VH-VL binders against q55gd9. Designs and how they scored, part 3

Target 1, 194 residues: q55gd9
Amino acid sequence: MSNQVFQFPPYYHKEPFFTIQPILNTRKKQFQMWQDLILQYCRYYKIYELDINESIKSNSVLFNNEKINRKLSREALKSIIDDIIENGFAEWVDKEKEKEKEKDKDNNNNNRVLIMWRKPDEWASLIYKWVADCGLLNTVLTVWEIQNGDDSKKQEFHQLNTTILMKSLKVLEKQSKCQTFSQDENVGVKFFSI

## First folded at step 1 (VH-VL)

Design t8 (framework fv_tiragolumab)
Fold by ESMFold2-Fast, scan of step 1:
Structure t8 (fold): chain C 194 residues (1-194), chain A 126 residues (1-126), chain B 113 residues (1-113)
Amino acid sequence: as target 1 above (194 residues)
Amino acid sequence: EVQLQQSGPGLVKPSQTLSLTCAISGDSVSSNSAAWNWIRQSPSRGLEWLGKTYYRSKWYNDYAVSVKGRITINPDTSKNQFSLQLNSVTPEDTAVFYCARSGYDLYKYYYGMDVWGQGTLVTVSS
Amino acid sequence: DIVMTQSPDSLAVSLGERATINCKSSQSVLYSSNNKNYLAWYQQKPGQPPNLLIYWASTRESGVPDRFSGSGSGTDFTLTISSLQAEDVAVYYCQQYYSTPLTFGPGTKVEIK
């Protein structure tokens, strides 16, 4: 465990931050502040998915401030997450892909959320620049090598969530800068000098 | 125009309870955009924030750790005022006490204390 | 607790001259995501309560003369009075509202001379 901890903003220690503000303009600013906090916290700890029920049940420090004895209600958190999704920085996890996961059957709808502090376009640009800088254009890389390889250790996208990485590669494919293909149990990708 | 007027005794004996009241005009003690603070000032400690009370769907209180356990800040909506009770006072509690309003609106958000009472010198002496 | 310090303890400035007061916080009061410094400046004249001059380190409170300005970021802040007037004789305090308990600097006394 790192000895460094995330530094919460000062409004995190103000009670009204945890209470949905009644005035619309004030609430919009409050929701923007929550978005900034959630995205920065997730970036700091490399959290790509949040489980809403688990976060509330475990009294996650992100949503529960023990020093002032305040926490977000489930309803408040879901409203904030919905706003973040509308702004393009989050998505509900696709339940069709959960079908093969042998885990206790979850009766809750829209409970897991993908967090994207960088949009797929930004990740795409960072990945392509790295491939070019390392002289790896026109060679085959695996998705695993991009995420976990030694050459990417110092890159922000090292250990990037697979769903976000695949979205980023699709951006590059649309630009004719790479082509993905299936190889055994892994996805391969070839990047082009365009 | 918001004004705060303080009242209470200027002399308290050691071990007794210090009680002060702050009357509000021009605003409501239950205003959602205000918090109501007590601050004291002495040569040895300078300006020291003691705590606040505020209404946001329900009443809340925050207190400085240095006085927590012997301080109570209590609103009175019927009289549009708030009070300070500080128990078990010692000579070290001798200070000028101020009540003050702070703004809290996330649209502008500043925690500056924009309206102050006139101050009450409280001497703790036998 | 965040500790606030001010320098100088006292400052004598001639009428019409510039007065500069420094404030330092033991921890940063800048929240980088919103780029706001949670710092206020107060003026206290003899026999009066403190009066809010500046919030967000550099935003002047309504009704405050434009000769007062605040600057700085993070841990180091400055209050400037561009042309001191007789009515500006006072003690000036910085205050952080980054975390509770709210804390004030020890004050800087501004005098004429």
Scores: ipSAE 0.000, ipTM 0.500, lowest interface PAE 13.8, mean pLDDT 85

Design t9 (framework fv_tiragolumab)
Fold by ESMFold2-Fast, scan of step 1:
Structure t9 (fold): chain C 194 residues (1-194), chain A 131 residues (1-131), chain B 113 residues (1-113)
Amino acid sequence: as target 1 above (194 residues)
Amino acid sequence: EVQLQQSGPGLVKPSQTLSLTCAISGDSVSSNSAAWNWIRQSPSRGLEWLGKTYYRSKWYNDYAVSVKGRITINPDTSKNQFSLQLNSVTPEDTAVFYCAKGSPEDLAYLEMKAGTPFDYWGQGTLVTVSS
Amino acid sequence: DIVMTQSPDSLAVSLGERATINCKSSQSVLYSSNNKNYLAWYQQKPGQPPNLLIYWASTRESGVPDRFSGSGSGTDFTLTISSLQAEDVAVYYCQQYYSTPLTFGPGTKVEIK
């Protein structure tokens, strides 16, 4: 609920959680715990993109624990994000090719990250099941209708990030379960029965 | 092996800053496996932990409430040492001061609560606070 | 703060006899998830810094003679010297490292009778 807040796990209040552990096996467990926390927090608040610099600068509660006076460093956060990316639950945001991309002082715009608590194949399965269950197979839907329509209001993918949605539709295309097409500033999609 | 060598003045006037240094040999002050502590000992208070500094991804400090925000513990990586500054001293701060290295932590499950025991100690410095 | 107490304040023991020192914490220093007691014992001789003897309540530090042993769990701990030798004359301190601030007991002085 809007009047409720995310409940942090007990390890969020342990000081060593905010300090990158020197022993490899302990660090692997620590990074898994950070991944679990970041993904669950983002899922709870429907956060699909994080700005690393802004999160650190604003002392985001996700990375700054005032109760124990511990804060994750930018370098530590970036190492954790790199691990999450390697595990397939995040990607650096691809900015459209612009003159500014070459001039970015942060080395290729590596400051914004796409967070995927469900991988595209999982979203693909959920979307396809919903289309089938609602009798919408062999009809044309728009990306906007999937994200914002009344029929999807109770679905977890309601207001799903467009980049993640498009990745999910590509998974279905590879399975011959849908076809996307352009239509008057909108992206249309037709889902097929198997 | 690890050795800790202390230096600093043994007499400080009331209201001034007490400053001590602990030089480290046999280990790096920025070692990920160490925490660098200051402890004092007096007949009235016994052994009293004052604080620690340690490097992991960045430098961290923890301080005891008993020193009421008067304390700073700073590492110096270029000289491989760490220091104690205690401001606004009173005669009640008269004590033998020790620097000490924390033992390697058991961090297997991130369930450690506070710190580690001290496996190496400096020789101690008697600091008298008197006019 | 966790308050540490020790008993007795001083102990006189004949050479070769057993010495027993008790330590009590005001709250448990056992962490149930890793099943470890965050409790250490130190020996201090006049003019010297404390020297670590025991950690995790019962683990002997490297180089510490077998006659020293630690036992106990939770709030009640014991340091035992099974056969006191002349070089064991010292003050012994327990210390918790369960929570900040780290705290020490007031010490137990061991003397030869």
Scores: ipSAE 0.015, ipTM 0.473, lowest interface PAE 6.9, mean pLDDT 85

Design z1 (framework fv_pozelimab)
Fold by ESMFold2-Fast, scan of step 1:
Structure z1 (fold): chain C 194 residues (1-194), chain A 121 residues (1-121), chain B 107 residues (1-107)
Amino acid sequence: as target 1 above (194 residues)
Amino acid sequence: QVQLQESGPGLVKPSETLSLTCTVSGGSISSYYWTWIRQPPGKGLEWIGYIYYSGSTNYNPSLKSRATISVDTSKNQFSLKLSSVTAADTAVYYCARHEYSSSWYDYFDYWGQGTLVTVSS
Amino acid sequence: AIQMTQSPSSLSASVGDRVTITCRASQGIRNDLGWYQQKPGKAPKLLIYAASSLQSGVPSRFAGRGSGTDFTLTISSLQPEDFATYYCLQDYNYPYTFGQGTKVEIK
């Protein structure tokens, strides 16, 4: 068998890793380790969104270690995800609806989270370089073409999550390197030479 | 200070089970990982496996089919059994405390003196 | 398994010399690397963990450097008690693996 599997680090097999540590400094390091693990795992399998309840119910290997019989609780995972969000590597998928809930201080129903092992500014740099290298500056592309076109098949951002891609294009817009516009059911974008 | 001491027969016959015990003194076995490491005469170090005081184990894949580590918190001891031994299992066997930093870097901070086990008829 | 290769396998040095030992991992291990000293007939002793963190009670003449695949242990001014075999150990993934050892002998 030639199928590759993700290699978990040694701390994944430490029983206390799965229990939120009570001492602040230890917990801070624990949360950093969970962030590193979650981001590395999601990058390996190209996972842009996690369903927390489904991950817990299905005993996802990411959060359930059968070897040591330890599993993250939903509450522990949510605390870790909240920390990752504060660090800028994740966002709740339904953030607009969650903003409405937050007005009433109700975050209990957050479940689907966007995972960003590369921040939008990193993706922005990769996309812009590709556009320039392919001679596509000053032409119109669609978001779909960037994600699914033949020209992008060898790029890391091929099949990139649409929300992350749009965030990345906004980074470029702030740099005056592109302009997005609505095109019926599609979003068009024109990239500029600087 | 924490001290570890290996004990067990120094001579084991081929095909039999090697059995060693590590006694921990000067500190509790609870809340720590405990490991076995061996060294054949004139050769380097080989990690065998570890046990957490609750009973959870992890083994070197090269030895997993033959190695069993157990812990007895009431006696402040943990033990190694290695089945179906051959001359290749002749080595000094060390027990050690398996510690980790606040950033979860693993290291072995206290070691027993080691016990030589010879596999011979 | 991650293979750890040390260089040199042995060296001869005099008291006061600066000694450098290298350890290479077959794949990236971040800074999940320790150094251990073993004197003849004795158990190994932890010197350094996390590639560069000196264990309490270990003399400051010992220093570790490196990350990823390439690591070094330096003894800035070799003392008589430093003649020993030194082992690197990766703690990045199971099984934990040691280098083959570097023997530091008196000239």
Scores: ipSAE 0.006, ipTM 0.472, lowest interface PAE 11.7, mean pLDDT 86

Design z10 (framework fv_pozelimab)
Fold by ESMFold2-Fast, scan of step 1:
Structure z10 (fold): chain C 194 residues (1-194), chain A 120 residues (1-120), chain B 107 residues (1-107)
Amino acid sequence: as target 1 above (194 residues)
Amino acid sequence: QVQLQESGPGLVKPSETLSLTCTVSGGSISSYYWTWIRQPPGKGLEWIGYIYYSGSTNYNPSLKSRATISVDTSKNQFSLKLSSVTAADTAVYYCARERLYYGSKWFDPWGQGTLVTVSS
Amino acid sequence: AIQMTQSPSSLSASVGDRVTITCRASQGIRNDLGWYQQKPGKAPKLLIYAASSLQSGVPSRFAGRGSGTDFTLTISSLQPEDFATYYCLQDYNYPYTFGQGTKVEIK
């Protein structure tokens, strides 16, 4: 990764960007710009989940611009996230799933958001093409192999978030391009030739 | 009938790189997966890794930092390099073909195996 | 990694005996299990793939059963050429892992 850092767009350094605009049409453009920024930032650092409370408490550079002394309020950030969810690029992390993963972080439910700079449909297409290109159609792969196997190391979906991967496999299942199998929390998937 | 034959030095010094080649005869190396498996004297079998004829690899995490598998389709060969060897790497090394059927994988055929001793 | 445990580690049997070897996976592996026979000084040989499918050329006295975590290899009437070490192998997930082996010895 070198010493390179994410390059923020010029509008990130304008004070009005951090204040929710009162005019509907202006606010819609502002929210689109926030969506673009959040998705680009998360893609750059491979961040699939954001913790809203942690981001606010830590003054994350994504939402706090120290150079102009401006930051998003929690309410502003929530409004922006809600809009991104409505557009299909994010969703709130399930409380039951969160509790299972991290028992001591139960109080963060509805403060963690899954970020999808590529929608499941797009990941589905990338994964299916890779399977076809590698001659793996009509064979069973594990979810682990897709995420962590050496064969996928140069693919953008290497280390892809499990929830997003499973959503992507469901897209392929609806297209009759694969079938998933689960046993004792191990998930296999067989991809079919069309 | 496809046959596999391992070749390489029988003795390697500690800290050096072990290099083995598997020659495939009786069939094309193309369109198959090829694997390396080892067996220390008197011990069980350990999978090292595989290569697809296009160059894609997967390794046992225990050996990933030291192991490199490569394929040469023009020579109908694939090879294993294992760096920084120690006495613990003394084993019979086998090459084998991976077959696929409805997602199940198995090894057939196998080479006869070649003993590699790591000693000063 | 998935751990494969065989039982017994060794057994003594006579020609004509029914021999059963078991293999247990530390997690579910569906039917992604193979059985291999190894004679002293020789490479392993595939007997059974996909838990129960007999490899072409392997005698019908060899049979595999099981799914999930519990698997068995049965030799219905042991022959002199069957004295060997038998290994199970899971091919469900990477890394592929072998059982420790079961040695079938002449009584």
Scores: ipSAE 0.000, ipTM 0.423, lowest interface PAE 19.0, mean pLDDT 85

Design z3 (framework fv_pozelimab)
Fold by ESMFold2-Fast, scan of step 1:
Structure z3 (fold): chain C 194 residues (1-194), chain A 120 residues (1-120), chain B 107 residues (1-107)
Amino acid sequence: as target 1 above (194 residues)
Amino acid sequence: QVQLQESGPGLVKPSETLSLTCTVSGGSISSYYWTWIRQPPGKGLEWIGYIYYSGSTNYNPSLKSRATISVDTSKNQFSLKLSSVTAADTAVYYCARDLEWLDYYGMDVWGQGTLVTVSS
Amino acid sequence: AIQMTQSPSSLSASVGDRVTITCRASQGIRNDLGWYQQKPGKAPKLLIYAASSLQSGVPSRFAGRGSGTDFTLTISSLQPEDFATYYCLQDYNYPYTFGQGTKVEIK
């Protein structure tokens, strides 16, 4: 038995990739390439959350290239993550908790980031199509069944992060394609034909 | 302001375990790295290891077989255990906060240090 | 482990002097270098992080420069409170390693 190995793109082995570029248009392209790499890596390993401090401190291969002796600074990584958040592919998990705990502090100490290599809209479309294809429209499903049930086993959203799944169901609710409700220990959802 | 205070026995016998606790006050232990550093009398500084508030650790390889760092977020404390001590472990032990901000390195807050003497 | 070597090991200076301390890494560490000041009987204090960034509350007479393997700390006009031992620290790779220290003494 062997573990899966992500194949890094050639630009990952170029020293300027790890140095924030001084020209704005070049930096924008660099940040897009970092976004693509981070999202592809997380998709490959099914990573939905990153701990920024732990990744940097442990010299995670995603941000540290031993072959060329280059790694992203925390400042660079934070700037890249902020850009990914602005593009809608990530959000801070601990932002509100830290603000509640330390709202009088001037520090920005956000650390855990939710990675959405598919946006909630895209997950919403995949889930709705699966429900329709399986003849489950106008029936009740639980969130657990969508994530862990046998019928979803071959779907990409099987074992999908619960926060992302709930965001995706909210997208469908706004489109009048489903309604969520409490059902015992789980959240239930009914999908509608429209 | 955040303050750190070391506590533990000042005298440890050879072959026993050195145990120190660092109490964090004036701020949360969450989202930071916490580290131990030591300084033998008249010598330079030696990094022992870190713990992230989630429990992840990394140790100086020279001490890894003997050192254990733990964190108790409910008490706002983290601790160092160093087993099988010898006279060479006599030092002032400092606890420190590492990485106050996501976008810089640095040990920005230190305890006052506590002298631990290893002697029979 | 990365070896950090400081030069000189000690120096004598007068108030108002410009003082330069150097730190050399045995391999490339980018800008992952900090400078710390330690007064007798006290804990070290962070002065500079990321090779050149001044820690908040630290006087502007302290400046760090360098990248890769060669780094300097400069005190542009030495004050009485600056007589201390200065340490560089690489935080590029584990284990973190300190230089041996440079003692700045009164002439």
Scores: ipSAE 0.000, ipTM 0.446, lowest interface PAE 17.1, mean pLDDT 85

Design z4 (framework fv_pozelimab)
Fold by ESMFold2-Fast, scan of step 1:
Structure z4 (fold): chain C 194 residues (1-194), chain A 120 residues (1-120), chain B 107 residues (1-107)
Amino acid sequence: as target 1 above (194 residues)
Amino acid sequence: QVQLQESGPGLVKPSETLSLTCTVSGGSISSYYWTWIRQPPGKGLEWIGYIYYSGSTNYNPSLKSRATISVDTSKNQFSLKLSSVTAADTAVYYCAREGDYVWGSYFDYWGQGTLVTVSS
Amino acid sequence: AIQMTQSPSSLSASVGDRVTITCRASQGIRNDLGWYQQKPGKAPKLLIYAASSLQSGVPSRFAGRGSGTDFTLTISSLQPEDFATYYCLQDYNYPYTFGQGTKVEIK
């Protein structure tokens, strides 16, 4: 059997892909192609968070192409990530307890980014359908059971990042399709028939 | 306008190396990708590989162990060497340019093609 | 490798006819598809790139459509000079792969 490895698209091996293009329309297309690549790669390996500094430092294959000896600069990657965030497919991770940096207004804790190849509303739809199909409407489930239970093992959201899952449950809650609540050490959720 | 022309021996013996050169005229070889494509008589087209004017290459995996593409920007030429040839390598060989659509691999200019026969 | 399958393999048509050629990819390739025309004894010529974009100098009777896995090339009013074999090519992933070709013969 052969190992399954992510297949990079042809443009990943083009030298200009790694250099920010000076013409606005070409750069917009370049950024869209980077978005598609990053989201597809993260989906393939189930990567929900990227550390920008660590990705650059470790020469992650996502941003470093050894075959053509080209890699994205940190500045280029940050610009691309900002564009992905504007498009709704990523968010900066909110880091608490950075008090030594809180007094420095020029320092941001924006080195980790949450990657969402499916937006919370799409996950919400997949989860609700699964709950209905399994006959679990009007029963209490834990967040742990949705992520790690045997009933969800073959679902795409099995092991889904907790932040994304909670965002997805909030989408359902706003639709009156579920209610979340604290249940001892766990977060519980009850899904409703509509 | 840009013109491409293949040159090289039309007859190569089995086990030897096939060597072809593409000469580009009417335009610079710089800032473009250049490709080799072949067509066995009566059959379809097969992509062999490409080279960027800086020297970066990519090859069809089926030919990668035998194919080498190189570029000489001072002569406005790029070349293909295919080692250990057999009768299955008999084909018309074309050189072509990838167009100015920066991320696309469409081939907008082609040489006329040169027939290479592999026979004793 | 992505397999490109064309249909039909050959067809015969009269001048003035509308001709449609289909190309199917074994997986999604977005709009990363080109169409090439090859006349007997000649090199292929680019007609369409990015599935639907007409190459400069190509007559407007040629039109490409499609995305994902299913693509078509249409010649709205066949002319005598359109006798040729037509190939699709995907440039979505390596290796770039051509369809097997569709031969258009004028009756």
Scores: ipSAE 0.037, ipTM 0.607, lowest interface PAE 6.8, mean pLDDT 88

Design z5 (framework fv_pozelimab)
Fold by ESMFold2-Fast, scan of step 1:
Structure z5 (fold): chain C 194 residues (1-194), chain A 118 residues (1-118), chain B 107 residues (1-107)
Amino acid sequence: as target 1 above (194 residues)
Amino acid sequence: QVQLQESGPGLVKPSETLSLTCTVSGGSISSYYWTWIRQPPGKGLEWIGYIYYSGSTNYNPSLKSRATISVDTSKNQFSLKLSSVTAADTAVYYCARDFYGDYAFDIWGQGTLVTVSS
Amino acid sequence: AIQMTQSPSSLSASVGDRVTITCRASQGIRNDLGWYQQKPGKAPKLLIYAASSLQSGVPSRFAGRGSGTDFTLTISSLQPEDFATYYCLQDYNYPYTFGQGTKVEIK
């Protein structure tokens, strides 16, 4: 897998794919195709956050097709991302001003987007099934152990973004299937059989 | 439903410019690629070029020096001009829609025969 | 330019026969291949797009397969209205190029 690259679909090589289409029905199809591409690409490389300005500035292959000399504009990408957010597969990332590094002096707008090729409820189901299958119900696990432990190494959620993981655990909490708590600067979680 | 209709003179003299127009009815010319394809009598199909409704074009390199495709969104039409014609340009000329998202020519005009002779 | 070669150039068949036409690209075109049917005196008609997707309104006896460089069109039970010339088209790269055509004639 590590010696392979992502295989782009044929529509990625068509010029109008990179220009926002003015007819609503065609644009909806185009935006769905962009959503599918972005989510599949991010899943392939385990990319949970995109920086829009950096993606455009660096000419990321996801948004810049050198073979046909076409590139998404920042405005086009922003529109596509807004649509993905409306569909529930992405969210803007809020960062505190004092924690931002190399940010424009006058810029405090969000340019980073959280990408969720699986929604938190899907991750919640996968995590809970793994806990049950491994006989770990009614025991305490840390968030770190779920993300980085040897027992989860073969699971799709290994190295899952912490924000997405916490959203997923909150789904389980609403179902009374787990309880989270603080433990030595780590978040602990106990999963229940009910 | 969307229909395409070619129009233009059926006879063009050698060295002159052939000029054809495709009229799009039943739908908007916007948001699609529009293409010209030709077929000499008894032979196969040859792609000439496309135009996107915004005016962007791409041509078969074999015809690029002679072919010009233009679009008039107000008339819902696109046109082909092919300069310096010879007998080798005698063909049925088709216009077609390149449907975005399907990447195929899903709607074709009926074709118009253009004969190049003196 | 990408060269598209069809095989055979012509074939004779009877109603009810299974007919297979092949199309080979000179380089990889993924699944950017369409199949078109042309009857005498008529414009071509789209049958298959994206190598294997059946166009709306086209009978299910038509099937496309393949990816990369090798593609086939199969007509599982030939009908009288299927006697026509068939063309493959790659729309992977410009210029778009057609195969030379395969004429399906009555035996």
Scores: ipSAE 0.000, ipTM 0.452, lowest interface PAE 13.5, mean pLDDT 85

